# Ledger of designs, part 7: VHH binders against FAS1 domain-containing protein YDR262W

Target 1, 246 residues: FAS1 domain-containing protein YDR262W, of Saccharomyces cerevisiae (q12331)
Amino acid sequence: KNVVNLITFKDSNGKLHKRLAPEEIPPRLHNSQVNSYPLGYKGMRDFSRPAVNLDDILGTQQRKQQEFLAELSPLSLESKLSLVNEVQIFASYVRNDVETYNKVSDPNEDLIIIAPTNRAVSQLTLKPWQFPNNIDKLESDGATEKELDTAIQENISKFVRSHIVVYNDDKNSYKKVSPGCTLLQSIDFTESKKSDSETGGDILLKKEGEVYYVASSRDEKFHAVESIENGSNGVILMVDFTLVGP

## First folded at step 1 (VHH)

Design x12 (framework vhh_7xy4_2)
Fold by ESMFold2-Fast, scan of step 1:
Structure x12 (fold): chain B 246 residues (1-246), chain A 122 residues (1-122)
Amino acid sequence: as target 1 above (246 residues)
Amino acid sequence: QLQLVESGGGLVQPGGSLRLSCAASGFTFSSYAMAWVRQPHGKGLEYIATISGSGGSTYYSDSVKGRFTISRDNAKNTLYLQMNSLKPEDTAMYYCATYTMVRGVIEAFDIKGQGTQVTVSS
């Protein structure tokens, strides 16, 4: 945090404006899990299962039930993202997209979050708020401050949503590419579907031995999952790359 | 940053009473539902009671209904468990916890403190 990142905007009169880039928003260290009204306790048997079962969707051997309890986090995905130092830039983008943040905070969701590390995001030639809409060109062409803010927010939403999968417990809904390898659909992919016949996907998940790997379906370059954090409403897979880029 | 400190345990005779306290810091206490759980020596964790953030809703395990009362003082960031008509089977280490719940089922308890020992013996 030696240098502050600023975004420069130009209005229709040529006047320049500046604001902080989203990655300059300080990480929050508070636990933001809010459970004000419990609906009741059912039994300890359900404690032994994770919210998302990666091995079930891959058709691979799952871990023992006793091992699940040790790996479960008592925190929500939102709380876990806030506490994992290595993904704070990505977490700041998630917080800046209200609709996606609401899903990540929803205890009734089951999500797979593929979270790029701070290093992975920092290595991009353009920041997530700068693509796919060309902000520099819009600014140079005299776009209003409101138009620039809208394009930036659209860029942030697409980036964040390209890294999140809504888990479906119907394992037959997933396209198996090969043994131990499954094609997944990000939220961005599902929202971008043009017709009901689009049954593809944009994320590849596979398991070799005891290690999980993730790739973009665009290039099929697999990267090992560095860390897995289980939350009450899903799982976070930490990776050293971004699924979408400039 | 989140810290929970249990106190109030001790040795008591069957039929006696104890009041446990849990001092919370490092988070917005009134926004969190809280639980009391216990662990007898050499046995698994057992759910005792939960309370909503506002204190408006409480739930109890069948083993303690009518004997234990969970309450909270949000102005003091403190959770309480009033234990009456204590039995030898209530002997355990008692913990206060936040918890996560998915679709009406408690998935995990977040136990941060050392607990407070309750021993019911003549």
Scores: ipSAE 0.000, ipTM 0.104, lowest interface PAE 17.9, mean pLDDT 73

Design x13 (framework vhh_7xy4_2)
Fold by ESMFold2-Fast, scan of step 1:
Structure x13 (fold): chain B 246 residues (1-246), chain A 123 residues (1-123)
Amino acid sequence: as target 1 above (246 residues)
Amino acid sequence: QLQLVESGGGLVQPGGSLRLSCAASGFTFSSYAMAWVRQPHGKGLEYIATISGSGGSTYYSDSVKGRFTISRDNAKNTLYLQMNSLKPEDTAMYYCARAPSHYYDSSGPFDYKGQGTQVTVSS
């Protein structure tokens, strides 16, 4: 894994620093504990709820019922993100945004996660925690540690939430821009919009033939989805680019 | 523009020693904690050691504690890793990394953009 965890520590002079964290409890183990809860309702997906359906969003032909059911997984998106080596850098950022991480581990959520590969994140000229707030400039301008931490957390949350869509099984909630192409709203977009009546989106999803493509609405540069992982509470679309950048 | 240039790797026999160097530029070196991380062939990144900006505090993974020593020369903007009692399992690409001081990043990757330096321990 290309993933490392940092924790805050004080040196012998009392100065605050970051260091690599000790080993973490694996997310898979946490899911196992939740699923073993005596009441059985915590940690279990309500399978009477509709699963994420990309073709339903796009208004394209749906797969056969038997083939669709065969793709469902008892593993949550949190477990799936932890198992996919190619997206571990992105997965580490997801864990750093507590509210979003809770959604990813929630069996009652339905999410579409557009997960950039380790390669895609590594090719950025700035790390996700360094934009859009300019951390180096804030530091040089004399920002306090609390102000820097707040700006960094805002950067991380924006990066993570720009890559996750909350699924809605009501097709009318999605804006079609062309045949087989639909405009989606990331969590970041929905949190930044001025009113519930504000329309639009920041992510384009389309299907051509049997291949799905994703683009940022900013540049409309489509990239093929390299792989799809189905979880019990949503789907992961692996892509070799990031939806937001410096 | 941050630059980290690692050097000093090579082929060494078990029980041998190597000293790695990392030349840093594009930032105020003494203001940041620095780290060494490694990637063994066919595996993910593994933490090795961290040193505070002043050099007053160091932290090591259990796998290298007592064998490796991290140090820095702030006047030369250079980070070092002294590796003693090398074992075959120390074979990896070694990367110099910036660990930002005062920055909140509990799950993010280190800021490492160097090419790395290959260490191979074999008889």
Scores: ipSAE 0.000, ipTM 0.126, lowest interface PAE 17.9, mean pLDDT 73

Design x2 (framework vhh_7xy4_2)
Fold by ESMFold2-Fast, scan of step 1:
Order: sequence, then structure tokens, then C-alpha cells
Structure x2 (fold): chain B 246 residues (1-246), chain A 122 residues (1-122)
Amino acid sequence: as target 1 above (246 residues)
Amino acid sequence: QLQLVESGGGLVQPGGSLRLSCAASGFTFSSYAMAWVRQPHGKGLEYIATISGSGGSTYYSDSVKGRFTISRDNAKNTLYLQMNSLKPEDTAMYYCAKDYYDSSGYLHFDYKGQGTQVTVSS
């Protein structure tokens, strides 16, 4: 009876918030017609489309309507990352970056995650927490434990964020490099760019036949996407390489 | 693994009735609001009804008020939609959806089932 149920959640800055549980939210605070909202408004999902459409970004042919509906995913990207055995090393790094983990768990996000396989990460000459900051050299030069922890966290954050793209509903926002090939900006790129108006990118996505390919813009060496997993708030492209390395 | 499985759709004459069911698994059913949404052929999604986790609150779109009733059985992890006085305009694929309310006050669906087809014609 009149008992308020509060739930606690953590935002992208790690701050704890409280809100009413769903049964305590009056129906009149919510829009009753999902199709009354403009296209691309994240507060109202259009379930006739996946959260991310790669073919829209590339200007390639979209899947047939029946196939499109079959590709809609029940699970969030956080749940999908937890379930895909082949990317568990990468998934563990995502969990160590609180802000990115919260973003991957957020139903209001639309993300493209380029997830390197366990094999791809294991083949690196240095682990993701060891570059680009040289941890061994910092320790040898007398860095404090706090300084080492900060450098390690920066390395992890950069590695994770270099593999995640925030999807933009306006496909014209993307730089088309060639037919079927588009330049994307990782979260790391957007955080590092000189101004909000700066264009460019660090990830190349292309489609050739039925196969998607990904490359770092630095070397333009394309690798085939091994599998695609759709989540409710984005898509996971599994690849056998890393976009950044030592 | 989270799953929603709809059933109960079919062909019915105008003025007829159908009852849709949605079997939920893989999450704490009673903790989440649930919704029914529909998509007519060649059109966008239309919100039909929502019900709170406890079943204490319901809301309906104007197009179905007085004709459709949403309900749930939390002991059976099942959501229902009783559809009466069906019209040709009700012809659509019907989906069960797990809902999420955020602090902005907007509905978000983090999971949708495979759907069940309802066709209203003579």
C-alpha cells in the first residue's frame, strides 16, 4: 500500500542515483504511442529495426524484412558480451572500465562494439593494460603505486574505447571513403579530437559480398568479421585482431 | 537466457475475440513492467498496452481502450492480452515486450519476442 520502491543505479560517471521502480511510475508520465516520436529518438524504440544498421552506414543493400525481424536481439550488449565465450578477455576489460561498462548496459545507447577474440588479445606482445603507457618503465623510474594505477587505468580505458563506436542515426554523418567503405570514430577518437567539428576517424568498416571487414585507419589492413551479434542497444562485430596495439 | 514466446494469434472474423499469451523466462518476471505492441503490414510499431510488475497499474492506447485487456499471472510467468470486438484495423503482428523505465520518464523495451500474427477478416 503506498510503499515507494526505489532502485539504485550507477551512471556513466560512476555516481549512484535512485529512482522509482516501474510499478511506482504513473502511466501518464510515459508516451503511450511509440510510433508518435521522431525517427532516431532514443527514448522511444522502433522494434521494426535493429538498434544499429550497418548497411545504412555503408550504403549497401539492407536485409529483407523477414530476415530483419529475425535479427532483432532480446539481450543487451552487456548480456551478449557476458555470453560470448570467444570474447571474454575483451569483455573483462570492458568490465574494468566503469564508464564504458555502464554505457554498454544502457538501453538508451546505440553502440557498435568491435570485439577482439581471446586469441587476438592473447597474441599481443604486451597486454592491454601495459600500453601505450609503459608501465615497466614508469615503475623502474620510481613511479608511486597511485601513478602506476592511473597509467594502467588509462591504458585499459584507451584499449576498450578504441574498439567501441557510438552509432549515429543520421547516416550522412559518416565519411564515405569508397563504395561500401565508411570511416568511423571510436569513443577514444572522439575524446582525443581537437574540436567538436573535427572530422576523420580511426576505424574503417566495409562490406564485400555478404562479408563485413574492419581495419584500423592507421594501416588499412582489413580483417573479416567472424560473427555478428545483435543486442537491444547495439551490435557486436567479432574480429580476430585488435584495432590498437603496443 | 531471457525468452519471450507469444501464442494465440490467428484468423478471426470482425467482432470476434482472441486471447494472446506470452510465456516469459530468464528474468524475474514480477519485477518488470510488460507491454504489448503491434505492427500492421507495411507500417510502424504501435503501442497497445502496458502493465506494471505487480499488475496494479495498466495503460492502454486510445485505439484499443474498452476492447482489449492486459493482464499477467506472475506465478506462471505469463502475460495475456484479451482482445474483444476485433476490427480489420487490428490486423497486425503482435509482440510481447519487456519494458524498462528510466529517470527520463520514457518507455524503453530491452527485449521483444518473435510475435504472433492476428488477422481480422471475413
Scores: ipSAE 0.000, ipTM 0.116, lowest interface PAE 15.5, mean pLDDT 73

Design x3 (framework vhh_7xy4_2)
Fold by ESMFold2-Fast, scan of step 1:
Structure x3 (fold): chain B 246 residues (1-246), chain A 121 residues (1-121)
Amino acid sequence: as target 1 above (246 residues)
Amino acid sequence: QLQLVESGGGLVQPGGSLRLSCAASGFTFSNYAMAWVRQPHGKGLEYIATISSGGGSTYYSDSVKGRFTISRDNAKNTLYLQMNSLKPEDTAMYYCATGRYFDWLLPFDYKGQGTQVTVSS
């Protein structure tokens, strides 16, 4: 039984619309592209090594080869993200950002995805599509449906891209801020930086003992990584918080 | 002007099948997630299925999983719902709805008049 009420609202042209109540969240989402590579992929990645090495980024000693083999998966990040029920809201936002979704499904990319749980996203005071562009204000000011959709898409793209890092295996390219702690650049940060010489970042990654921690560089509040999923084209770090908010 | 026109409903016996269609116009169909919702007489709206803008992702309510299949043809601006193994409980007015994303946090604007499905002996 999944009964839901649509709310009725009137736009600036006096037209009545019906929309889903915002609190309705489905328990499961299905991804029809699970366990697939993009069409036209002819090569195979060397699966004898993980696509992303978090310990290399942090300057810690690498694991033995046997441990690396135990963590290997031929499944893409797209397949892994689609299979993890706890991050399905975030996964849905990723699919809506076509350019980023193409990276997540690309076997030639190396990505670190910091995936907020459904709980983390649901606890935001504004949903990812509502910030930083103020959608309610734009709608009240008489924005067209096209203008609203553009602003919403910008919000979603910023949210998604703020949680994804393009991995570089040259560990000297990462800014070490303290022993075992390094500063990473999200896709959003790299797109927003004024020049290619800008060396800052927006995501902090550290390891204490055997536990990884992630923080926004804005507040430096570290949260433990709850689980790690290795894919053929990167790694997913599941966290119970969002790196950007309203 | 945004329009959604549902069709394909009718009377069918339990265990039968129907294929619903929704013709979309007045917006760029391929940019929007689409959904099927239903409303039994005198009851609230029930979400049935959602499909992403490109068709790669789908969601189904537990009441229809394994029996219904949502699909779309972006070249024809048409949404479909294939309904198999129909039950009396599936009797409802069926509506297609448009939204901006494949998640249930966003509004889906209902614009169509619906198509009636009746499952009885």
Scores: ipSAE 0.000, ipTM 0.153, lowest interface PAE 14.4, mean pLDDT 72

Design x4 (framework vhh_7xy4_2)
Fold by ESMFold2-Fast, scan of step 1:
Structure x4 (fold): chain B 246 residues (1-246), chain A 122 residues (1-122)
Amino acid sequence: as target 1 above (246 residues)
Amino acid sequence: QLQLVESGGGLVQPGGSLRLSCAASGFTFSSYAMAWVRQPHGKGLEYIATISGSGGSTYYSDSVKGRFTISRDNAKNTLYLQMNSLKPEDTAMYYCAREGYSYGFRGYFDYKGQGTQVTVSS
């Protein structure tokens, strides 16, 4: 009965991939076995559909046969971050910020994570824990251990939160700025005092052909999304740059 | 070079047990979810089980749940399938497969090995 048909498709770069056909995907109702989620939580979301639809957000939705819109496994964003070797430095910063890690592990969230590669993070002139608070200066000025720890944690929190968007229809969803281009608000943007006075955003997302691009709204330099990882509570867009820096 | 090499198949009597192994090379094994799929002679592929990169999450098809156990040893870059209470209908070529990157909300297996034959017969 559980006949598996692996289908072959060609991506925008001409590479062939194989996927499970929709009729062969295991039922998602038992995703309560995933350790990254609170297993006893009542009101867990329906994992049979993607948490975030990027084409819907961008207004680029095509007439589509739903036959091939499928996930192999209903893994959470936390599990997906742990599986992607290329973003492990970023993933380690996410794990070090308790509040952000709780959001990434929350099955009731719908998140867009813009995950910078290890290369992108390594190319920064200062490590994420060193900005925007100047830790070296605070130390030289005689800051206490507690003050240094607080400033470092603020830096880490700001860095990771600047790369994560909470998606929903009522808040932090999106604002279309041009055809196929949408302005998004990171968690850091929405938690800052600036978000109280304006409806702007700090992340630009666009699609050209079958390729997605991301930019910081401040510099508007678009970088191609290298891969997209779908999770049960959102999507991960892997990029070769960081949205904030020194 | 990416390689998946299955082993451990053979002839076994109904009610018997076998343990399959899959040796992975050419990629960071612990970063990828892995699966076992099978193909009986003259039939289509059948999904058996999937395991997350950390080994913390496993999923099984209804036909093998309670009889088969998927596991992995990330230190040895090896995937396993413990098969208990084997039935004649378990006779198939068994393949290990690697989950590739999702694109546009679609999961996929981007590579599978050459397979190992399991025959359950008296």
Scores: ipSAE 0.000, ipTM 0.113, lowest interface PAE 16.2, mean pLDDT 73

Design x5 (framework vhh_7xy4_2)
Fold by ESMFold2-Fast, scan of step 1:
Structure x5 (fold): chain B 246 residues (1-246), chain A 122 residues (1-122)
Amino acid sequence: as target 1 above (246 residues)
Amino acid sequence: QLQLVESGGGLVQPGGSLRLSCAASGFTFSDYAMAWVRQPHGKGLEYIATISSSGGRTYYSDSVKGRFTISRDNAKNTLYLQMNSLKPEDTAMYYCARVPYGSGSYYRFDYKGQGTQVTVSS
């Protein structure tokens, strides 16, 4: 006796999906159930902010009004990062950098976070706090405890900021490198080039069909975005690789 | 043809009330969770409320909880939003939205109507 019912349905893009036929789909936790925040900045949606639109950056999206697809969340990116089990190692590094944590929690920011999975971070030959400053060599060369702590924090900050882009509604601020492919600047890139008049970038974003891909501009090896989570102050693109490494 | 047609918007004084309606056609309305979202002029979309397919569960953004009530009439294929204690910051284009079938998220939608404008001003 088969008591399992599967329903086949067609989404707005014509793709077929199979789902168990529940009486009612269990809802995801609401912001008020997940967070017991008092009224304030953190966890609150700010209507003064423009929405992050990846397809606008790429010039690929031309959906009709009735075919509009969106995911809206009352949760901030930092709240979303803390809830997504697959990126908890990366999320812990974000919390370790106070300035970046404050930015990710700021309702007045519009961010694109390229969040490496726990698997991706765990496969690195050196942990994020160990590069690009060589901590072992600094210690061997007689660095003080304060100097070592500073170098470690710089490593963490660089790793985290290399994965976060400040979204800009001005499409002219993003350099298109090919059809459907745009060069973006991480926070680390913009900070490193603060005195330069050069335009460039360190992150490539492209779309093929309905799948987004991300690459480091250094090697141009594209990796598929595994999932997208929308927060009140930006978007999280989950990937199974790191944009910077040893 | 799938259609969502909103109505009931207008100009109202702060502290006033409005009731929005959304007439759905072209799909089995009772199979879908439905939502209200809004967009202030020149700003992004903001989530307001979701109601389950049966009407048995409702979810609200913190900004409207206690002031707005979402409801539905599956026999009439109609979604409603009762808005009380309206504030100037509630001024926006309000859209009826459909949650994709089988979606595990009540904050995702695949269709929205043309919208109905709500202006809260003295």
Scores: ipSAE 0.014, ipTM 0.469, lowest interface PAE 6.5, mean pLDDT 76

Design x6 (framework vhh_7xy4_2)
Fold by ESMFold2-Fast, scan of step 1:
Structure x6 (fold): chain B 246 residues (1-246), chain A 122 residues (1-122)
Amino acid sequence: as target 1 above (246 residues)
Amino acid sequence: QLQLVESGGGLVQPGGSLRLSCAASGFTFSSYAMAWVRQPHGKGLEYIATISGSGGSTYYSDSVKGRFTISRDNAKNTLYLQMNSLKPEDTAMYYCAKSFGGVIAPYYFDYKGQGTQVTVSS
């Protein structure tokens, strides 16, 4: 028996309201939103532009360009996220951040999506919509329903954007730390306007042998990439951990 | 040549405080993120904290959050670790480490100094 989890808000008159939390909205594998690109769709990407290549980013050379192109899927990252059962919680959060969802669906983008598994998200002590803004405290302090909705949306956007890198080779958006290891900047990192934005980053990507690893640059805990899905507008790295938490 | 020299360790009782220092030379200190790591006798390295080159960003391991504070003085080329509410489990050799570039990369540090011993015992 399934029970729907509800979140509580106060309106401007102090009345309590209930609504579905974003993670309680059932994900649909065949949700064909206007920006979804089904298998066999044409015009998904300008193939005269370089595709995201993890080996090029890391300074490692494993495959010939022709072999790499043969592995590319005509599906967009949005379509790929919708099809991967193991990341559906994360995919649901992406759909709840309209600006990021539009970017993930854009055939002219080049993205690296570090997608946490359903297991990784479910093991968090707070759900992604509950941090870093303390929703319970805001409610206790008399925040309006609109203020609570804004804080929840900020939490969702931060969580989603902390897991997505906009790859741009012209901007040197990555910094090589050592052979086979590079530092990346998430969308959240670039939007935070940190003083170290030109020299810093929040995601570490490395390759040892034939295995890729990802870590938050805030600690030394590398986690193996469980699978890699190539899309027309980027790549998805599936990992069994989250880059940000409560 | 690049050198890191840790100091400030010693014997302290549980609940006490110590301030560790790391004097850096041979590189442009303000251009590099710095870290503190520790190694208890006979155990592996444990990461403690990082600080960015400018000092604008810090990160702490869960074991020390609220008790330890990392800071730096770029004018003096010195890294600090203020340790409060010390526990017997904090007993270890403490090392400072230079990160690669201005990047917070605690797993990748170019150099580790000789260390300073902290012993928490009643």
Scores: ipSAE 0.000, ipTM 0.140, lowest interface PAE 14.8, mean pLDDT 73

Design x7 (framework vhh_7xy4_2)
Fold by ESMFold2-Fast, scan of step 1:
Structure x7 (fold): chain B 246 residues (1-246), chain A 121 residues (1-121)
Amino acid sequence: as target 1 above (246 residues)
Amino acid sequence: QLQLVESGGGLVQPGGSLRLSCAASGFTFSRYAMAWVRQPHGKGLEYIATISSSGGSTYYSDSVKGRFTISRDNAKNTLYLQMNSLKPEDTAMYYCATDSWGYSDYEFDYKGQGTQVTVSS
């Protein structure tokens, strides 16, 4: 048959794109084919691992609105973030945090990315690198360049990690709150809380009818998910708000 | 502040060679697969080559295979395209892009500003 090192995918706006993705898993691989690859094939997902399924997390059974997109689009979340014009500011921050970016590009991770739009990020009174550490105050107090760089990097890491959930089943501490509503733990929550989980998570995900909603557990103000992009290693939920702010 | 800056284009005779460079900044270059694409005047974007994040894997379009070589230096955050045996049909604006960029996408934010290659006949 035709051997093509070219992948076709459909974005959230319904537009078809064609490209080569050598770091990506080829579409339509059966689980039995994973073991046929040479030892050290880096692009292979372990298909024995559960993929992210929002309806399983919520305890709901839904006809898949995005089935056609999932069939055509084996691209990683890293590739998907770069293709969604509406989230490029957030995507740029993800690229600046090496550890988080490694997870986003890893085919063996399963992630839920709550991606704020450019509009949502632009409406913040301070840029993500300026909070929660007060960079202006640190500088006025005589902080060294190393101290400022460390505080800025901590701010960036906290911002991006507050918007990403690692779903690996065994280590994901999600909690079903009510029918169709689940409390999730961001990477930031998981790293900050250690073994002392006074709260079960920091992100609320719910579904009403055919629409998904996301809220910070701090204020419980739900915002509709504007679009969903499926990648090979997780899902991107685009929202018009940020989960953390100044 | 993500930036891709292409350089190394110019006017060359048929059969000649050029080496293009792409300087990347504002993102973790070593973690992205990278691509070269081109756009001839008045035509659509054409995919040329990709290279994996580590540099261990490369892929080429049939039109350039055996003539062009893509490479990268992760220590210098730089992507290269060595172009040999240039032909008039290689005349185009050349762009570098992250692996997330589709070769049919004309207005992707991470596409660089480009460098012009003109092969005289």
Scores: ipSAE 0.000, ipTM 0.125, lowest interface PAE 15.0, mean pLDDT 71

Design x8 (framework vhh_7xy4_2)
Fold by ESMFold2-Fast, scan of step 1:
Structure x8 (fold): chain B 246 residues (1-246), chain A 122 residues (1-122)
Amino acid sequence: as target 1 above (246 residues)
Amino acid sequence: QLQLVESGGGLVQPGGSLRLSCAASGFTFSSYAMAWVRQPHGKGLEYIATISGSGGSTYYSDSVKGRFTISRDNAKNTLYLQMNSLKPEDTAMYYCARRGDYVWGSYRFDYKGQGTQVTVSS
């Protein structure tokens, strides 16, 4: 239990609630402060920044009988990924891509993580570190241990980054393609040659009733989102498929 | 129509146990994190516990850690709260809630049931 300065506000029922006062929130990290916090630091978010809202992105409104603000302090996406048993294989790959892991740990990022289940990853004919670079062929062709390690890391980074969207990135725009359906750009898409097409994307997100669906170029089919976990710096959509594959 | 219906409350003596249930309908239950919150008479709303949509992650307030257990059965669209070692200060209306967006350091509950009363007294 921690004693902090709190401000009081009223919910839709006129009930009083408390939240952290602005002076309790540390400033956002800048270029001169890039190394001020250790990897995985659980710092506070700049609360002037809007939270990720899937219904806002889709242009849909969640039907609400009543809206309440709770006293619950949210965990970061890094903490949430570590605690969700069903996505631990994917979470382990995220930890192997340092730059992406730093984004997942940054309280001032806004991310949409489409996290494949352990089942979805385990059903792949090749493991994520084995594609798209053909590791067996590289080894057969006489690649050195260092060259193999580099190709494996490139495979891991591509797999991880293909499952994460940076919301409000200047290079990552969302585009409504039909009612309740929006085209999103993964980190991999924005960093590749495809970034030349500002109108393009590699992930479709839609809502039908109360169920969210995700599609990718892998099979061009919508798959239901099995669960949604909110973090302080974004949201995790758990799906029983992978957005990229062998 | 979305509904959350709590049950299982009642009068219990200090040191006793109760199990609360919440029947959910009108939405894809497994797609949402769910919470238990309580409100003592004449006091503010207090967060008790949260469980992820899959059930893989649980979080508790310090006041109930080690005494209460949150769980869910997604096949039955039901949320549970097992309450052990009950104390007089646990007396409150207990509400089942669906967790929504993060806003200014707090999660919003976008739906809350009508509640079930728990009274702990001798």
Scores: ipSAE 0.000, ipTM 0.135, lowest interface PAE 18.1, mean pLDDT 74

Design x9 (framework vhh_7xy4_2)
Fold by ESMFold2-Fast, scan of step 1:
Structure x9 (fold): chain B 246 residues (1-246), chain A 122 residues (1-122)
Amino acid sequence: as target 1 above (246 residues)
Amino acid sequence: QLQLVESGGGLVQPGGSLRLSCAASGFTFSSYGMAWVRQPHGKGLEYIATISGSGGSTYYSDSVKGRFTISRDNAKNTLYLQMNSLKPEDTAMYYCAKLGSGYDLPYGMDVKGQGTQVTVSS
């Protein structure tokens, strides 16, 4: 038998409850069918606007063949996330953040998803739902079920949104910092900044030869991108680390 | 109605090979990703391989990576799984599955035919 991780909380009457941690419910055929999130589907992508192009973002040679393949693909990033077995823990967290999941399902968005592998998430000393809010401390201090659920959801949203970039040429969602290296803004960064005029970023993307690398701007520790999957509304970069941690 | 018919299973010795096929009907095959899923006797379902609608992208579980190859023929509405270097732990009922958005994924066995049994034994 597999050992599963359970979280415990007290209701307003002091009774203890247990439930599966979000990452213990992987998107399998029998489990991934419980999708309670509204999709907000708005029809087909406006193909008159350019698709996400990593080489254009980096200021390197254009990948016209890659762009052509992306336009032929009928699959959205939502479908592509379901296809990548190695990122299913991360994908399950994405589905738990309704607002972000709606963006992943929206044909009118253009996203760059930095998707950590199951191994990368599993190696964290705390699970994504446990930081930065200290859930164990809140529970031991007598937090209500509502307070625990709010803190857990805030943790999940921060983790998910720290790994997703909304591409937008007009907003200058990226800044070239050196040849072949660009600073990107995650959704978490854009939500935390003072105004739309705030510049900078929290994710570094670079290319050396034919290999892409990603790092957090806070430590600049680059990791190679293991695979790239193009969808109709963006791109997924699979990496062996997480951009935020405990 | 969506229909998937698996075939190609059988009894093989450890180290042997098998090629599974899945004939699809009732949907636009080239528009959807597909998967091979297996269920050993008395155990849960496991995703083992997935492939994009165009066939341009494939992903594999660690247990089969380097040994199995998923492919598709969109002109024939057929999905394939080439299985090499088979091990006793590969013994399971194998099913093919249509993929899509979270609302479009099948409930395991409810969208399948009978599946195709693979038994790896000496």
Scores: ipSAE 0.000, ipTM 0.117, lowest interface PAE 16.3, mean pLDDT 72

